# Ledger of designs, part 18: VHH binders against RNA ligase 1 (RLIG1)

Target 1, 325 residues: RNA ligase 1 (RLIG1), of Homo sapiens (Human) (q8n999)
Amino acid sequence: MKRLGSVQRKMPCVFVTEVKEEPSSKREHQPFKVLATETVSHKALDADIYSAIPTEKVDGTCCYVTTYKDQPYLWARLDRKPNKQAEKRFKNFLHSKENPKEFFWNVEEDFKPAPECWIPAKETEQINGNPVPDENGHIPGWVPVEKNNKQYCWHSSVVNYEFEIALVLKHHPDDSGLLEISAVPLSDLLEQTLELIGTNINGNPYGLGSKKHPLHLLIPHGAFQIRNLPSLKHNDLVSWFEDCKEGKIEGIVWHCSDGCLIKVHRHHLGLCWPIPDTYMNSRPVIINMNLNKCDSAFDIKCLFNHFLKIDNQKFVRLKDIIFDV
Below, E stands for the ipSAE of ESMFold2; O stands for the ipSAE of OpenDDE; V2 stands for 0.75 times the mean of E and O plus 0.25 times the DockQ between their complexes.

## First folded at step 4 (VHH)

Design m02 (framework vhh_nb_b201)
Fold by ESMFold2-Fast, scan of step 4:
Structure m02 (fold): chain B 325 residues (1-325), chain A 121 residues (1-121)
Amino acid sequence: as target 1 above (325 residues)
Amino acid sequence: QVQLQESGGGLVQAGGSLRLSCAASGRTFEDYAMGWYRQAPGKEREFVATIYSGGKTYYADSVKGRFTISRDNAKNTVYLQMNSLKPEDTAVYYCAAKPWYSSRLTDYDYWGQGTQVTVSS
């Protein structure tokens, strides 16, 4: 099969969107809703959406695996945002009554300096060696997940750089109805993007772990392909999200043959998220750590050590995984 | 900076044909993807067709095989040839332009004022 694309930049909606003057159902409770119209977007058609591979949009925070200091490393997404004055200038441009009108960023003045070791997202446009903000006014990028950085403690809990492994959730290779949690070599994840999910990410939409025993996992983008997607029509997608078991997900990400990624979120269709009965929790999960060389060398409170103690166990659903420590 | 002006709309009988034109002025026309959208009474605006500078085209399923989009870069014009028209094709047709460079901060920066197409049964 063709390799699925990495999530480097903002994904446009599959439908043309419009702004409604009513409160958002998003966690942030914005004073407006961005809703999908019935019209398929220009970007989706340009990307050959009808031949694209649909995958589950996982509700987490984006990560990337690429080299750092000559080893495979986990990176956390960090989008650079404009300062208050530049944001006001940008909003004044967006609310301008004059069309056409052009807007130019002065990146050195409008943005704080890049964090140490920050790299721009792949294919970010550059002017005079400086990355250009996207259509949202943000500059997408990545920072390395260093063990001593407490800001990324949940990210660091799912990797072990000494053994060069990551804690990954995916489909069992021999059974598409079975989920598998395993330790995966970081080298096998090079140049891939992943979603970090779990207890302390986005309000724990998948019900993993608890505050006393937090559980986080990495899911490679595109790992959960949608097999029975309806026609690409607004009403058909609404019915599928509401009535189909496979549709109990945050949204859909289409992976297009040209590498373009297109999305739809339940909120675009006027539907609620998070929901109590996710498709993720409708499937059994098997623990297969595949760490034949590892023993009690791991810290007793390390997440990898907890999974080693339940290695080869099968759980009815993901949220049933509980650690005794 | 680009401005779009549609023409060629009108009244036509079912099974008939119309050719819409959209004249673009301003920046380099070749740097833009061009498209046609339509809005029927009481419905939301829907995609009809698009054409890239390289000539690649895409169509909505409802018009595929009946409509043909084309462009003439020398004349800064995009066309929509509409054949085998149906009453369901009745709508205001809009020309749209999207630049390929990321200095544009919206998905659709430029829209024409629209041209009415009415198909009688």
Scores: ipSAE 0.000, ipTM 0.101, lowest interface PAE 21.9, mean pLDDT 81

Design m03 (framework vhh_rezetamig_d1)
Fold by ESMFold2-Fast, scan of step 4:
Structure m03 (fold): chain B 325 residues (1-325), chain A 122 residues (1-122)
Amino acid sequence: as target 1 above (325 residues)
Amino acid sequence: QLQLQESGPGLVKPSETLSLTCTVSGGSISSDDYYWGWIRQPPGKGLEWIGHIYWSGKTYYNPSLENRVTISVDTSKNQFSLKLSSVTAADTAVYYCARGLYSKWTPYFDYRGQGTLVTVSS
């Protein structure tokens, strides 16, 4: 099978983690918390975490732009998961007191057949020609966002393949305190990963749009660098997430010089997410579509058409963007 | 196709150093998502973790063995090795090399070699 793009199989926590069971009524699946200890992880130290670039961990779903059928194309991340029986076997194994633990997957029996056009992530290990599940029992991969596939209708709403453009949210190049929404050539995004956010993604943590007028946007990974991060200490990060405006985010992704990605999520620190007042909504946003506003090829209900009608307008917050249609 | 193969002497004299090498094929030892280690099974007993190493060279050893164990990695040969010094009859075991993963629930070994029997005897 073809391999696409760079996707890290699992982004490790910056701290050594431990698993704690949540008190709950007996259910088939026991809820677990993965909590950060006060010790910086060995993987983070090996990756030179202290020289890494910290960025906002955006709460969305991962996308990738690469060539498909000789044109720039959006791909959605789709991790193949084991069936319920295989998942139970894996979880029971992981919670056993055996040391060392040993487990083997039967991919043909334990997983449903791959979706049409699904391609495993680049550098996915193979045994006997079959992709190997990661430490979570998942097989990471990508599926092309085709306009006729209703499963990816929110993904497809942020691209136009005829004009080869994508709807992107980033910092304004001349003002770090200002967000910008623009149409970006898909060719400018080739070989980059992005986060899809919006109304129907992960429960809409950023409060974008409404059920009647859904709004989704692509954010390039690393677009929101953290400027005022405290020292890499458990208690300092907890205080920063709780007290600082810049800390009103889901988490942090550190981009290391070796290409490794290291994370911390608010949940790792015992903090809540989603939260009502996100840092994303603390900043004004300008609409700069950089497109011909008389483009008749766009459907009246197309998201690009809605943004063309509000082109050059500035909003106090991302949540304040309202369409009249 | 990932394969791990142990190699080394099947017989070691008491007080000498046991040296084993693991050759990895079908996968790269330079992967930062895995660690590489050694486990053993003495006759009639359960599995015992000896230690493991990351591609960076960082090592972790079983405290009961740490004063006698050295694990090293050679990324150019796609190999890693175990040295266990001052061996006694208690070190007689089947030795396995293994690939390890840290999951969000617990660390574990997801792949190992066929094993090699090492007897400590005069």
Scores: ipSAE 0.000, ipTM 0.299, lowest interface PAE 13.4, mean pLDDT 82

Design m04 (framework vhh_7b18_3)
Fold by ESMFold2-Fast, scan of step 4:
Structure m04 (fold): chain B 325 residues (1-325), chain A 121 residues (1-121)
Amino acid sequence: as target 1 above (325 residues)
Amino acid sequence: QVQLVETGGGLVQPGGSLRLSCAASGFTFDDYAMGWARQVPGKGLEWVSYIYSGGKTEYQDSVKGRFTISRDNAKSTVYLQMNSLKPEDTAVYYCAKLPYDSKGYYHFDYWGQGTQVTVSS
């Protein structure tokens, strides 16, 4: 199989982490959460974290653009997960502080068959040509977003393969305080990873659209660089997330010179997510489709057709964009 | 940064022995499982053996009892002792690094350049 993407399955935390048990007298099981200590991780130091580029961690689902059937195409992240019984075996094994790579998987019994056209992520281990679960017990991969696959209907709503365009949210090129929604050639996105956000993704943390009029958008990874990040200290980051407007985000992803991605999530610092009044909704947005005004080629209920009707309009916030269809 | 350098390949007669060595640098060797894979002419890539950070080993069925994987953490080196070699063991052998859970890498995130092993009379 072709192996795609340099995006690692799980980004390590910038700090050394510890697992904290959160017991409840009303629950049979005890949930666990992962918290950051004050110590910067060995991986972050090795990756030269202090020279890395910090970006907003956008709360969505990962996508990738690469060639499929001789055209630029959107791919959705699909990690194959073990069944309930296999997951329990794996978690019990990890509870003994064993190395996860020493766990024995029976992939045929422990996992459902891969969906059609699924390909493993780059660097996935293969034994005699068969992908093997990673240290998290998952088999990471990608699936092409085909129009007839209803499982990826929200993904497919943000692309048009006939016109080879995608619906993208980014900073306005002339104003970093202004967001722009535009139709972008898929060819301009080749070999890039993106985050799909919107109404039906992760509980709609950005408040986009409604169930009657769903709205989804693609954001290229790294599109929202953080301008005023404090020194890499636990307490300084907590204060920044709590007190700074730019800190009203899910977390930070540092892009390191070696290609490594390092993260911190609000939950790592004991902070809540989702939150009201995100940084995303603190900025105005302009619609700039850059398409011919001939919309008869699009389905009447197509998301691109809705945006063409509001082309060149400016909204106070992303959540103010509502369609009457 | 990460480098894996294999040595010890060569020509050997059936029934003979070879020891492959892999010198690792650029990472904390003790934290990672290491393995060997081979490219057999006409068959493609196949794994041969793993040695995990905890010292546990695993072998492909065709090499069990004949091959032994070991590591020397003080020297950051992994070894493959190959005994009772057969013509079907003829391949390019690659040293490989496996990931550690907290670092987000996948299986065999780095490979060496390979070393040729030929078993022939």
Scores: ipSAE 0.000, ipTM 0.095, lowest interface PAE 21.1, mean pLDDT 80

Design m05 (framework vhh_8cml_1)
Fold by ESMFold2-Fast, scan of step 4:
Structure m05 (fold): chain B 325 residues (1-325), chain A 123 residues (1-123)
Amino acid sequence: as target 1 above (325 residues)
Amino acid sequence: EVQLVESGGGLVQPGGSLRLSCAASGFTFEDYAMGWFRQAPGQEREFVALISYSGGRTDYSDSAKGRFTISRDNAKNTVYLQMNSLKPEDTGVYFCAATRLYSGKWPTEYDYWGQGTQVTVSS
């Protein structure tokens, strides 16, 4: 059986989409809106969407745990994108009404060289030694989160490579209405993908921490399954996102039996995100670090050290977690 | 309405030959690359062969190279798979599929699929 949450590639929308020429409500300004039609996409039908497991789409940045330099390691998502000319050529091809020709990538001309230590996403096809861009025109991959790399300082804050642990948010094993923050062995996360969330990620949609005391957490993909999802119809999903407490989330990711991942975002349905009252902040959270007594080994400014000081405490909501000076 | 309809499957003895056909309707056939996939009992769909929109380029799985030939007739909206030197390992349901990306060898990269035709190579 494949583990839920292995997000190696970008996810297509569950509905056929259309592009409107008006500003998007996305956090990053875009000149166009991408909206879902009422028609379920062929990709979703081919992936057997109706048998898929729906999960919360968490608003963060994607991470992967796999071996690096003989130890379990955290990797950050880095998708190689085509240059402006190649991207325009690809978009013109996809939106041409006549569609007179098939499309070919020239990876050497269309893409910049891979970053240092970059690896392609699992199962990426290669032609003449070059990774094949996906249906979105991107080449998905990963870079290791090294302590000395300032670009990934927030990623680095949620791992400790000496003790081989990561700071993880998930459901409490005995209570699905309770969240738990724990130190998890990196070895337990091998070959899994996770979402990094927090203060300095995507404008802090979950209201975690502060600039004085930043808080970031890893969430395993698929950790928050949706049990009360309505039928897969445009209007039914809109009503669910608007009226249901569980619907106060960024979107839905369906995990299909063939390993395919299909999504819908609130923005696809003309709905707003971020929102003030998320489902994530509607649940209490317990701190259960479950670490051996090695407290003197942690740096005074280390996030793990702050959590050890509040170990066994329960908070009404995730955003109420505050560290005293 | 988009439809891909496979035909030509059947029972054949080892070393025999079959020619599969796939008739396409409801889309601009001449603008799509066409592929054949197969699914053996207890296995997932695997790539067999691919042909470009013009017929100028073809690609094959390692197991199909030298034995199978993919071709197309754009005037008839049909793609073909000629299978020679068939082996028991070739037994499975064969699916026709359409994609706008020639480099697509993954099932998820295909936009349209047929319902499949059974090929059985007798023991």
Scores: ipSAE 0.000, ipTM 0.172, lowest interface PAE 20.9, mean pLDDT 84

Design m06 (framework vhh_8h63_2)
Fold by ESMFold2-Fast, scan of step 4:
Structure m06 (fold): chain B 325 residues (1-325), chain A 121 residues (1-121)
Amino acid sequence: as target 1 above (325 residues)
Amino acid sequence: ELQLVESGGGLVQAGGSLTVSCAASGFTFDEYAMGWSRQAPGKERELVAGIYWGGKTYYADTVKGRFTISRDNAKNTLYLQMNSLKPEDTAMYYCAAKIYSRDTYSQYDYWGQGTQVTVSG
């Protein structure tokens, strides 16, 4: 069998998009803006968007939990990118004003070799022994978060492989207005995708921790369902993002019955992100580690040990969590 | 709802021929690029043939000269004619679709459930 991780596929926009020659407000500083029109996309209609479950789009980096070396393991998303010459060739193709022209990748020449233990994303096709790049010219995939790899030190800070646990942020099971941070068995997260957020991820949009005391957390995809979303109309969504407390989020991900994921980002609607006072920081959070406080197997400097010292404490906001060690 | 249903797979002797077909529904067929991918047990999924805007075609080196992709827009059907079949062609064959755009030559968006082709030899 093909050994691939489950991937949150690159999500199409819920609306038909148009490209305008203006600098993007995205962190990547694109030479153009991709803006939503008022027309719902064919992909969204085909996926039965009106019956889909809307969830908060969390601004982090994608992770996946699957078996590695006979144990539950965290994997980090790593997309392979073309070299500068291949990227120029691809951009010239995309910006051609002629009739659609065929474009073929020479993956062996156009891309650096795959990182050690890298596995291409689920349903990635191969052409002549090489995985096929996506619409952006990237090859999505996964790498295992090894404890000794300093490149993934923030990823590895939220897992403990000896006890097979992960540090997770979710809704409290008895109170949807309350957030909960807990240690979750990695076995409970098998075959699920998650978002890593925190101090050193995407410029820290949620204001977690500090450079001196970094804080990172995993959020399962779909954990924050939106219950009171307005009708799927451009102007209604703009008003919701601007005026509603629940709309103080990066965007929306709709989970469709066929498994398709559809999105809208604040930037698609001409709105800014990141913003001060996110919805995530408007809710109280309780620490429920459910771990033995006297467990000497944990490193005193380990993030799990820091949370054990504040176990059962309730904070007004996520950003109020401070480790004074 | 966009649906792709493959048929025509089966057992065939080495050197033989087989045609697999894909019935498409729930979308405007002639607005989509179509393709055929295959996956053998323990191997990666391989794009073997594609048919794109303006009727242009692509073939993987492994099948070039032996396989022919075609489409019938009036019947909303995609075909793959496979000639000079080899045991190495044994795989589950999947129909795929992607809406026409400047980037339609990258990965596909929609997939069928597949049809099994087994070549004995």
Scores: ipSAE 0.000, ipTM 0.421, lowest interface PAE 11.7, mean pLDDT 82

## First folded at step 5 (VHH; from k33 with Y28T; framework vhh_8cml_1)

Design p01 (at its last look DockQ between E and O 0.76; V2 from the best seeds 0.00; counts 0 for: pae E 8.5 > 2)
Fold by OpenDDE, look of step 5:
Structure p01 (fold): chain B 325 residues (1-325), chain A 123 residues (1-123)
Amino acid sequence: as target 1 above (325 residues)
Amino acid sequence: EVQLVESGGGLVQPGGSLRLSCAASGFTFDDYTMGWFRQAPGQEREFVALISWSGGSTDYSDSAKGRFTISRDNAKNTVYLQMNSLKPEDTGVYFCAAKLYSDWRTPSKYDYWGQGTQVTVSS
């Protein structure tokens, strides 16, 4: 499969968006909703959106695989945000209807110092070697996930640095109708971005595992291509999300030829998410760890060990995967 | 030429069973989601069941759920609808339909249609 673009920056919506002063269903404390108009954005048109490859937007947390300490490492998304004072200043500026490009940031004063080992996202704008905030006032970046990091314990659960492998969900290479969970060499994932999903990620929209037996997986961005997307019309997309089984997804990410990524969410179109019957749970799943006789090498309670115990088993749905204690 | 030919319809008593068949020709059957729809007199055509192109996924209307089973045999280019516990309200013309890859409950989204087979449930 041709490697599709990585998610390093925030993706713009395919449609021009407007802010409505209505309570957000996604965030309890957000007094506004961002909704798509029927007009395709200039950015999308410039990126030749009509020739782009549409893929499923997976609802999780974004991860990155790149070298750290001379070995492939998993990195977690960590964006630097302005402090309260700077945020207020920025909001006031935006409300004044002035050009946001004219807003002056003092990164040293407006932002907390970057954490240790923090790196900026690729293609982040820099002035004199220092990353500058994006149009939203954030500085996108990454932090390495250490093996025993409590803050990123769910990230840590899907990687093993001793064996340099990660747990990945993707299509079966020989059967597009079959999902496959496998242990993949981290070296194969270098310079890719992935979505972490599971029990403790974003409310578990895909129904993986349980509180007692948490289950997490990495999905490479672009792994699930959409085969029959309707025309890029607002009403057609709404109908697709509502009436098509393949449309039972959070949203769409278009991979454009120039590397630009464009998105649309259900929320942009006024549709609900999460939903009870996701497209991801409508396909069978096979476990294929493909690990040589390393059964004794994993901790008994680790996620890798649990998957090894059910190696070569096929499940009707992802949510049917249950680990025996 | 694309053809979908339904068979297996007829008269049955309430509580009875029927098995419908739809034989497909003229297109790559393995790439198409197959669906069953029905139309009662004076009513609009409504969704009954579908089976994905791979056969790995099925969907049913609320009325059909628990009573009807859709299946397919790609080697025979045939889709089936096993109907159990039939009711008078199940009476209508049953249509077979085909859609490339995608799974839809909306009739207008399907590419090909059969002529239909009459199912009558009456005492």
Scores: ipSAE 0.015, ipTM 0.349, lowest interface PAE 6.9, mean pLDDT 90
Fold by ESMFold2, look of step 5:
Structure p01 (fold): chain B 325 residues (1-325), chain A 123 residues (1-123)
Amino acid sequence: as target 1 above (325 residues)
Amino acid sequence: EVQLVESGGGLVQPGGSLRLSCAASGFTFDDYTMGWFRQAPGQEREFVALISWSGGSTDYSDSAKGRFTISRDNAKNTVYLQMNSLKPEDTGVYFCAAKLYSDWRTPSKYDYWGQGTQVTVSS
């Protein structure tokens, strides 16, 4: 079926937004709250938002599959950030009164060195061979997930490069209401972005696994299409997020026909996230690893082995998965 | 033309059980969330239970949870409500409703409605 757009860079909001100050918190900062107005943004209108395909915005960390050392590899998001001096200069510029002047970066001086294997996100603007920082002063990019890298151990848990597979959550092909966890060839995921979720990602909003038995999964972006979203009226979306089971999600990503990705987050609408019973974690799931049963080459502690031991089992809710350990 | 036809209502003693059925026609049943709502005299319709278009997940009102069970048979285009441990406060007209692709608790969001079946729980 037709592939939906990749998430290479940050996505604009469907509504015009405004910054509001919130009361002081226990943190030593005055939090800023970015809230959507009732006005559909020009970017959304230019992308023909009313014809776009809405999908669930999954709350995890962004990953990418592309080649590394002549084979498909999982890549983790690593955005380059400005150094202390450049960050102060940028924040001071943003705080000043609005004027027509533009802020200019010297990428060689303003940014810390990236790891040697780092690559910029695709479609990043470049000037004289240097990537252009985004609206937050960051340069989005990727690093390959090496098996023994402690920093990316949770990313590593969902791939096996010897067998060239990844652990993926999608709809069951015969029943869109049933989730399916399977081992998917990495070659089938080439040039796609995915969301890593699980026990050790973003505070585990989906309630998967436990500290003793962590559970992590990859979800291709756009895998969970929303079939009956109400109109783009602010109040209709708020009601949908709060009163419809399919609306128990972090947000929506619209895949526009021109390839643009446009989003809204519950927080943009003044709504809370995470919530305990999400749409995803409440759905039934079947384990279908589709691997050779005689092949027991996986380590005893790895996720692939744990899922093989519960192969062909169905759970009433995704969050109910328990390994046979 | 769409039809939703409820049956199985009646008079029952407190603590008793009833099984409501709703036969559907005129639309692709598998694409619709099916819900049960009830209306007591002088009250607005209130949510009782739903069963999702998307794989049969269910949701219940606080008063129904633990006592009522919604189910569906897509081969027969029929949704059921098993009501156990009935109380006088469960008395009312029970309506079957259908909503395309969405699990709403809100009656005004539903596309199609049956004419209702009376459930009376009395001594």
Scores: ipSAE 0.011, ipTM 0.557, lowest interface PAE 8.5, mean pLDDT 85
ESMFold2 (binder alone), look of step 5: mean pLDDT 87; pTM 0.877

